# Ledger of designs, part 18: VHH binders against NADPH-dependent diflavin oxidoreductase 1 (ATR3)

Target 1, 247 residues: NADPH-dependent diflavin oxidoreductase 1 (ATR3), of Arabidopsis thaliana (Mouse-ear cress) (q6nps8r221to467)
Amino acid sequence: KPDCFLKMTRNEVLTKAESTKDVRHFEFQFVSSTIEYEVGDVVELLPSQNSSVVDAFIERCGLDPESFITVGPRETENSSFSEEMITQIPIKLKTFVELTMDVTSASPRRYFFEIMSFYATAEHEKERLQYFASPEGRDDLYNYNQKERRSILEVLEDFPSVQIPFDWLVQLVPPLKPRAFSISSSPLAHPAAVHLTVSIVSWITPYKRTRKGLCSSWLASLAPEQEVNIPVWFHKGSLPAPSQSLP
Below, E stands for the ipSAE of ESMFold2; O stands for the ipSAE of OpenDDE; V2 stands for 0.75 times the mean of E and O plus 0.25 times the DockQ between their complexes.

## First folded at step 9 (VHH)

Design j5 (from j1 with G58Y S101D Y102S G103Y; framework vhh_7zox_3; at its last look DockQ between E and O 0.04; V2 from the best seeds 0.00; counts 0 for: pae O 8.2 > 2, grease 24.4 > 24.2, placed apart)
Fold by OpenDDE, look of step 9:
Structure j5 (fold): chain B 247 residues (1-247), chain A 121 residues (1-121)
Amino acid sequence: as target 1 above (247 residues)
Amino acid sequence: DVQLVESGGGLVQPGGSLRLSCVASGFTFSRYAMGWVRQAPGKGLEWVSDIWSGGSTYYADSVKGRFAISRDNAKNTLYLQMNRLKPEDTAVYYCARDTLDSYSTPYFDYAGQGTQVTVSS
C-alpha cells in the first residue's frame, strides 16, 4: 500500500532549449496524508503506463479489458501462514495490467522466450523462440531484446502465433515497479510539498530507436492541470545528512 | 541463392513521394523479417525500417511518420512508401533480409544492390 498520494503542482524544465539533456524540476503536494521526510530522503513513485499500449497488449493477448480477475497468492507449500481467506476483491483486468504488469518498458527475460516457444503455433516462430531461449542464441537474444529494450508488447507482436494464457503472463511479465528519486526539497522550506529534480531518461538503441524511461518520461508529460494522483513510498536516504554545522 | 532486387528509386523534389519495391527470391520470404537500410554520400549505413514476419514494423526516428514499410508475402515483395521526402533522405536504399546469426548491426545477412533515391529542388 502506498504511503500517500502526491499531486504535481509544477513541471519546469531546467535545461536550456539547446541542451540535449532534459532536466526538470517537479513540485508535488500531498493529497491524502502528509508524510514527514528529511532532506535526502527517497521517494518512490509508481508510474502510469501509456493507455494505448496497455490496450494494445490486452488486445494482442486476446483478453477482455473489462473482465474481472482475482489474483491469489501462490500457495507456496511451506507457508504455514493460516489460510486467512484474504477475500481478494475482484479487479478489472485492464486495471490489473496497468498497475502491476510492466508491458510498456521492461524487457522480458530469457525464460519468457522459452515459455513463448511452448505456446507458438507457427513453426518458424517456435524455432526462433527456441533459439533465443538456447545457450547458442544468448547473444542474439541480448541484441534483439535487451539492447534494443524491447517491451513485452513489442516482443509479442513480433511473434503473432504465440498465445500465452493470462495466468502465465502474470508470472512472466516483469512487475511494474516504482522508481526511486531523491527528494530535493526541505520540509522546512517547503512545508507539505515534495520537490524532485529529475533527468528525463532517453537513449538511442543500436537500431537508432529512441527509448525513454517509463517514469521520467511519464512525469515529464504530466501537467499540473491534470490533477493526477501518484502513489508514492518514502524511504530514508542512505546518504548521511550533511552535518548541520556547515553553514 | 538469395536474391534481393530493389526498384523504385529516382529523382524527386523535396516534399515528394517515392515507393520502393524489393523482390526477394531464393528463400521463404514470409518467414523472414525484412528491412531497409540506406547509405548517404560520405556516411555510413543507416537503418531505416524493418518489418517482421508477423507484420510488426519499426522505423528510425528520422523517417518515422513519413515512411511506411509493408510486405506482400504472396509476391515476395517488400515495399517502402516514402512521403514528404527531404534532401537528407538522399541515399542508396538497400533491401535487406534479417537473420538471427548475424553479428553485424543490423541483423541483415543479405542485401540487394540498392536503388538510388535523390531528393533535390
Scores: ipSAE 0.014, ipTM 0.253, lowest interface PAE 8.2, mean pLDDT 87
Fold by ESMFold2, look of step 9:
Structure j5 (fold): chain B 247 residues (1-247), chain A 121 residues (1-121)
Amino acid sequence: as target 1 above (247 residues)
Amino acid sequence: DVQLVESGGGLVQPGGSLRLSCVASGFTFSRYAMGWVRQAPGKGLEWVSDIWSGGSTYYADSVKGRFAISRDNAKNTLYLQMNRLKPEDTAVYYCARDTLDSYSTPYFDYAGQGTQVTVSS
């Protein structure tokens, strides 16, 4: 489903050491197949999630990372024959979580808290979750969850008696989404390359938690010698204002 | 800047009453859970009471039935009515903003400077 793959060939810090900002120049090359892009186009990159956090999520939910699951087709998609064959093939649970479920950065929706309340076995946890799901708890939930940018894993760890079946988790955990960046290279000057200038996102929440943008911090952590293949999608330059690497 | 200013402390005899106030500024007070914590001489912080933005109130066992927490959102003010005070209630009382991190223990991101309550004959 990606248009192609890129690998990083350069990671250069542009900002001075005394700066409070971290701005990077990244260079990528196409791996095995190429796609034509034009000046002003946007590329979306699918970030990798921190493997230890994914492992913590799987362990927290009492799941077997080596088990196999069968995925169904997407609800709003007309599938080709090849895609339907792929979606009926078993996949390891850990691989499915790593590639499709945002357990590390996305905050759960209100309905997630309601479902958690049905699976909570500690009374004080059930009461808190029911409050969060209620109209009376709206402001407290917003502050607790959205303003703090709590991840799915962080919420689950705050309610340890909750054990949600995997089928519910697949439906409720936000999907891992690619992040968009404006291409800073010209294909005339760099015909087989894509260059990005990216601000590395970090902030402190109102409750004094340090947060980092998933994709920008992941890109900053990559080195060219690792030769990681990154799934990407290209979009035409009639897009709105430049993409952002923000939570 | 978040600011919490407590007042209403003082010296009181056992069995007496005090009402603590905390005026909040720098945030939308009505949207936040608030609470009181106290620190007795030579002791760590002890949670006393919470009031959530939706109006629910909670109390430590040591103060249930004697203390009442309330809020006036129009005045950005948190209150703690303390009745039937005992020498063990002697402490510096802090109002605090509650993050509702709640694996059974309230978590606070801001607290005031505190107001002294002394219960002694």
Scores: ipSAE 0.231, ipTM 0.707, lowest interface PAE 4.0, mean pLDDT 83
ESMFold2 (binder alone), look of step 9: mean pLDDT 84; pTM 0.854

Design k1 (from i1 with S50D; framework vhh_7nfr_2; at its last look DockQ between E and O 0.59; V2 from the best seeds 0.00; counts 0 for: pae E 2.5 > 2)
Fold by ESMFold2, look of step 9:
Structure k1 (fold): chain B 247 residues (1-247), chain A 122 residues (1-122)
Amino acid sequence: as target 1 above (247 residues)
Amino acid sequence: QVQLQESGGGLVQPGGSLRLSCAASGFTFEDYAMSWVRQAPGEGREWVSDISYSGGSTYYADSVKGRFTIARDNVKNTLYLLMDSLKSDDTAVYYCAKEGDYWDESSGFDYWGQGTQVTVSS
């Protein structure tokens, strides 16, 4: 559960158009509840994934986005008695993917390729996946996957015969994580507001693929007039020990 | 716990050489690509070099190509950076960094050490 929600009220470009850098000033206001923070504290924002990418992932995996699923802890029936309720609430599959599974900014690990090899039906794909999962193929896997910053969806598209059951996908796809930013505003000067200064992350890989930071590029795409409620968490920033000389 | 401990920095004259080391523990070293990243005073962190899992592929920032060499020893769990022809612009704290799963705002690294100071001055 997020600490609260923020709504963007300003999106200003700070760098000139011919610059190789894109730096933005963002202003946000609290939507319903206010949290006290100090200058230098950190806010984590949960980014919204591009819906067309989520749709492409669901289609590639042969899944029904409108179906309902139930997800919970594995061995809850044999666990020590606890007062917390297990989350056994049905959720729409598309909503689960959108909120919990990072299909655009995370690269799969070697184990993902190993599991893909068991579900490949084309022999040339199975052999290549087995190679990537082997010690002899490790450096080639690094160059193919991690150095190129391939996403989960991109890897699945390169191996079209692979059909992984959804249970495996839930375990193997890295979770969508909030991104942390230093707060540049003071609540004394701007009550109930949060300001951020953000560099928009963009990078070109050795094979000329353009990669963009998920959260920073999403924030840059938002218009202040939109009613987008952003889930956020606040954390205390680093505080050096003060010098004490008073009696 | 993942631990990365850099050593080998110091004060060097322009044109000099240094060898940095990074002792790694708390993870299976050979399963991860490793990097060197540096930070000059008052500036952001700058990527310097990458090395693949077995060391068969290496990559360098343009500013250090031909002068720096990255290497790893998977038996000793140690990452190295050999720096030759050092310039004043190479003055920075040098960090050993472990690859992460995300290439977003985290720069693609999930752990790095406390760093070792390299100072190049006349």
Scores: ipSAE 0.439, ipTM 0.782, lowest interface PAE 2.5, mean pLDDT 82
Fold by OpenDDE, look of step 9:
Structure k1 (fold): chain B 247 residues (1-247), chain A 122 residues (1-122)
Amino acid sequence: as target 1 above (247 residues)
Amino acid sequence: QVQLQESGGGLVQPGGSLRLSCAASGFTFEDYAMSWVRQAPGEGREWVSDISYSGGSTYYADSVKGRFTIARDNVKNTLYLLMDSLKSDDTAVYYCAKEGDYWDESSGFDYWGQGTQVTVSS
């Protein structure tokens, strides 16, 4: 579970309008418990996914967003929910997808394509998926998937004959991960506040598609007036400087 | 435990060449794309190059395109960066980076080496 929740109180662009970079100063206020931290510590924020994307995913998969589900423990520790909570408390499917399944930003791994091939009904799709899952197709998969940073939804949309059971999707879809940022404020100077300096991630793929980081772009889109509560985790230590470019 | 260890850095004159190596262990090397990232003094980290699983696909930053060559030996679990026509602007700590299972704002890498210093100076 999150250490606490933050609410954005400031969203300021630090870069000039003519700049190709978008760097922003974010200020957050503690809305639940106050966590002690030091400047340079790391805070992980769980981003929100675009609702339309989540809805599209749910629809694509033939699922009922309003259904209630119970899931077993996930092997990955990156879940925003405790294993106990997941196993004991029914949750709305849409909510589960929103909070735990990265259908927006993370690219699926090879195994995802392998499993897709088993659930494809169109022969040409099946063959393509088998190829991607094969040693021979690995480099092509890299170009198609990793370099383009295709999302789970995008991949599924490219293969419309594929229908994967939800229980498999839960296992196959990368978990929604919090994103780590270095805290740029000092609690001595700003009690009960957390400041972040964030470079808004955007890049062009080999196929000339504009891609954006999920969390940084989401943060950039937030206005203080929205009063969005953001689940966060605090960690001691420093975060390596972010890359200026994405592969 | 995943380990990445860079080597091959050093002092070289402009126009010179270096070959960096990254020894990888603790994971199935051939199952992951690998990258080189560098950090110049006073600057942020910059992606330099990446290579696909088998090495069939390679990509380069514009700043190094035509001068650098990324390669890998999956038998030796080693990543290479051949650096030709080095410039002063290439001075940086060069890091080997492993592709993560998830792509996010954190560059899509989950493990980094300690880096090797490359200094290009007359």
Scores: ipSAE 0.536, ipTM 0.819, lowest interface PAE 0.8, mean pLDDT 90
ESMFold2 (binder alone), look of step 9: mean pLDDT 78; pTM 0.786
ESMFold2, look of step 11: ipSAE 0.429; ipTM 0.751
ESMFold2 (binder alone), look of step 11: mean pLDDT 78; pTM 0.781
OpenDDE, look of step 11: ipSAE 0.460; ipTM 0.786

Design k2 (from i1 with Y53W; framework vhh_7nfr_2; at its last look DockQ between E and O 0.02; V2 from the best seeds 0.00; counts 0 for: pae E 7.4 > 2, placed apart)
Fold by OpenDDE, look of step 9:
Structure k2 (fold): chain B 247 residues (1-247), chain A 122 residues (1-122)
Amino acid sequence: as target 1 above (247 residues)
Amino acid sequence: QVQLQESGGGLVQPGGSLRLSCAASGFTFEDYAMSWVRQAPGEGREWVSSISWSGGSTYYADSVKGRFTIARDNVKNTLYLLMDSLKSDDTAVYYCAKEGDYWDESSGFDYWGQGTQVTVSS
């Protein structure tokens, strides 16, 4: 459960127009409860995924976005979502995907490809998936998937004969994770506000595709007038070390 | 030997359409992603579009998104670029590019065609 919700009140570019870098100053105000924090503390924001990508994913998987589902707790301890979000209460499938499944930015693990191979009906796809899942195909999989930063949707689109049941997808798709940022404001100077200085993440893939960070790009795209409520979590101390995730 | 041969370029008026083709040989075409890259006079090479090995995934530069369509025929070993609503800024030499081998960590593209000239002018 989020500690509170924030809404953006300012989106300011700090870099020169001619700069290749995009660094921004964001200001937020508390919408619900005010959380006590200190400058230098960490706030985690849950980003929103592109709706078109989510829709495409749902369609690719042959699912009904308007259907209601009930899901049990994930076996993975890495879920940033409280058990309260994965309750016995029915939730719309689309909403569940939007809030819990990273179908946009995270690359699948090797095991995802292994499972894909079991659900492939085209022989050539099956063989390729088996290869990717094999020790022999490890390096190729890394280059295909991890280095290129292919999303779940992109991988599924590359293998059109694969149809994975939703219950497996829930387990296989990386969870949507909040992203951590250092708070650059003091509540003494700015009561009931949170400021962030964020570098907008952008990189070029080996195949020369421009990719952007999910959360930083999403924040950059927000306007104060939209009054988007952002679920956030506060943590004391410095940013945690990045987790190493390998396919 | 890997060979990529582009065709279909030419002179077209703004708002016009062209279809580029790239004939590939010397490698297993269906195993590789393919891309189009263009270079305008006096400018560097600009990535235009990419397509996955199966054709299931396509990617576009923002400048061409909604106007260009990349496609491939793995039976014919041919890559295509459908260009609609052409603009003067689309004037460039268009190159077909092959993705690098999975074992090559340093290179995105390892082979390029000779290119085909696209000129958009009134």
Scores: ipSAE 0.138, ipTM 0.602, lowest interface PAE 2.4, mean pLDDT 88
Fold by ESMFold2, look of step 9:
Structure k2 (fold): chain B 247 residues (1-247), chain A 122 residues (1-122)
Amino acid sequence: as target 1 above (247 residues)
Amino acid sequence: QVQLQESGGGLVQPGGSLRLSCAASGFTFEDYAMSWVRQAPGEGREWVSSISWSGGSTYYADSVKGRFTIARDNVKNTLYLLMDSLKSDDTAVYYCAKEGDYWDESSGFDYWGQGTQVTVSS
């Protein structure tokens, strides 16, 4: 459960139009309730995924976006206590994917490729996936997947014969997680407000693909008149600053 | 859960060498690329070097290329940075970083060590 919701009240570009960087000043107001914070504390915001990417993922996997599903944790080894904590409610499949499964920004891990190999029906795809999952293919997998910042959807599109059951997809697709930002405002100077200074993250991969950060580009696309409510969590300031250079 | 602990920092004269270590626990070390990142006093963090899952591919920032060597031991779950020909500009806290499952706006890494101080001074 989020600590509260914020709505954007200002989206201001701070960099010159000819700059290679895009830095924004964002202002937010609390919706309904407030949380006490100090300047330098961290706020985590849950981003919205691009609906067209979610739709493409659902279509690629042969799933019905309007179907209802119930999802619970898997337990092994004679443990029933976790089941007592399960709240099981039906949810539309598309809504579940939108809110919980990172199909846009997370790269799949090695185990995902191993499971893909079991569900590949084209022999050349199965062979390549088995190679990627093997010790011999480990570095080639890193170059293919992580160096290119490939997403779950992009990998699935490269292996079209693979049809993974949804139960496996729920377990293997990394969860959508909130993104953390340092708060630049003081609640004494700006009561009931949160200000962020955000670099819109982008980079070019070795194969010359342009990639953008999910949360920063989503925030940049928002306008205050849209009045989108953003789920957020607050933490005391302990977050280290990010690196600008990644291979 | 995830723990990264750096060691091997210290005071060294220009032209000297140091070997940093990072002991990793709480995750399957050989499934992740690892990196070194440094932060000089009053400055932002600077990526230094990265190494692939197996150790077969290594990458370096231009500022350290030819002087630093990254390595890993997947049996001992340990990441290394051998620093040769140290310069005063190399003075920083050096962090071990685990590459995350997410490329995100915060760092591209999901866990960081506590850092080890490297000081290069005459």
Scores: ipSAE 0.014, ipTM 0.443, lowest interface PAE 7.4, mean pLDDT 81
ESMFold2 (binder alone), look of step 9: mean pLDDT 79; pTM 0.794

Design k3 (from i1 with D104Q; framework vhh_7nfr_2; at its last look DockQ between E and O 0.04; V2 from the best seeds 0.00; counts 0 for: pae O 8.8 > 2, placed apart)
Fold by OpenDDE, look of step 9:
Structure k3 (fold): chain B 247 residues (1-247), chain A 122 residues (1-122)
Amino acid sequence: as target 1 above (247 residues)
Amino acid sequence: QVQLQESGGGLVQPGGSLRLSCAASGFTFEDYAMSWVRQAPGEGREWVSSISYSGGSTYYADSVKGRFTIARDNVKNTLYLLMDSLKSDDTAVYYCAKEGDYWQESSGFDYWGQGTQVTVSS
């Protein structure tokens, strides 16, 4: 369960337009309970996934977005929501996918390809998946999947004969994780506010695709007028120290 | 290697003024926003001010707004903090800070200096 919710009140670019880097100053206000923190503490934000991509995933998997589901405990400890909440309260499938399953940014694990091979109906796809899951195919899988940073959806789209049951997908798809940022503001200086300085992540893949960080790019796209409530978690921490020891 | 070195701190009477400097090296200074953070004795760190790459935008903590001025010289790779009307509550170690790595999504400030001591006392 999130500690509280924040809404963005400012989105400012702090780098030159011609720069290859995009760094921004974000300001947030508490919309629910106020959490005590100090400068240098860490706030984790749960990003929103692109709705169209989520819809595409649901469709690709042959699922009903409007269906209600109850999900048991995951083996993965890093779910944004308490397992208890998920197991006890029916939730809409689309909502569950949006909030818990990283289908848009995270690359699947090798085991995902292994399981895909069991649910492939096309022989050529099955063989390819088996190869990817094999020691012999390790390098090729790395190049295809990890280096290119293919998402779950992209991988599934490349193997159209694969139909994985939802219960397996829940286990196989990387969980949507909150992203941690150092807080730059002080509640003493800015009561009921949180400031972040964030580098917006963007890179080019070997196949010349532009990829962006899920959370940083999402934040960059937000406008204060949208009044988006962001679930967050606070942790005690410190600003990163330089390589040299600080006194 | 990124290096930030603060200077200009010292002892000053209430109502006095100081000018802090931060010499930056090891990165393209003009591409990054810079910040000042301070830590008073026995207290947590407090954000003081930030400035955009060009100096066109500045940000201040409420506690220092109207008294402090952040500036930068991109030719000299130097960050400044002009502190006027200093108060006893401004006593702290002041740190120069750089924002996080472009390639790291979870980055805030990634580097800071060793700090310079500012003491405001009668």
Scores: ipSAE 0.008, ipTM 0.231, lowest interface PAE 8.8, mean pLDDT 86
Fold by ESMFold2, look of step 9:
Structure k3 (fold): chain B 247 residues (1-247), chain A 122 residues (1-122)
Amino acid sequence: as target 1 above (247 residues)
Amino acid sequence: QVQLQESGGGLVQPGGSLRLSCAASGFTFEDYAMSWVRQAPGEGREWVSSISYSGGSTYYADSVKGRFTIARDNVKNTLYLLMDSLKSDDTAVYYCAKEGDYWQESSGFDYWGQGTQVTVSS
């Protein structure tokens, strides 16, 4: 479903060593196919998640990473009311988690805590999860979860008696979303290339935990010679309204 | 349509005070946590302060702790930032930001205001 793939060819630090900021210049080349774009267009990149954390999630949930699962039909271009053929192509569970489920950076929603309460076998865990899911517990849930930017895995590790079936996990774990960046290159000056200027996102939570933006820190960690193929989507125009200003 | 409109910025001397306001519309204000974020000229955005749904919990960056107070009025759908003991390095555009109810992005905010300029100089 991606428009194409890019591979990184340059990762250059733009900020000075003593700066509080980490700003990078990234260069990418198209892999096999070329997409027409203009400077100022937007590219969305699907980040890769830390493999060790994905493995820990799978183990914590008692799942077999090499097992196969099936999914329903993929969404296609919508131009009619035509019936789509149902495809049952198995994929490895680990591959599905890596590509579709944000287990490393996104915080679960309140409903996830409610479902966890049904699958908790330790009474103190069940009671706390029910409290978090209640109106009375909303501010405490915010402070515990969203304000500390706890990941799905971190929450599951805090409630070790909880064993959620995979079907629920697929529905409730936040999807891994591509991240959007403004393209800084011109195809006239740099044919078949895409350049980005990216601030590496990090912040410190109220309990002094350091959190890093998934996509920006992943990009900063890539070495150009690794030849990692990045799924991307191109869009015309400026970034969407959720942020009025970006560097 | 979600709208956030900041006001109350201006020019102030070092040691002075300002009160920022953010009028919110287009969503159920009391169901979302809110934050202030600032951006100095030529720099990235810096988180300043956050407040929980009911206002029962508040959080501050170390650089402003003890000097700034965040508050909300869920009847008026308004977010506030009371800034005291202002310093020259507080000079920035201050943005009102809404936390998303679907957490996916690195910042966690899904809507931002237009910003209000705060300048601290003699």
Scores: ipSAE 0.061, ipTM 0.489, lowest interface PAE 5.3, mean pLDDT 81
ESMFold2 (binder alone), look of step 9: mean pLDDT 80; pTM 0.801

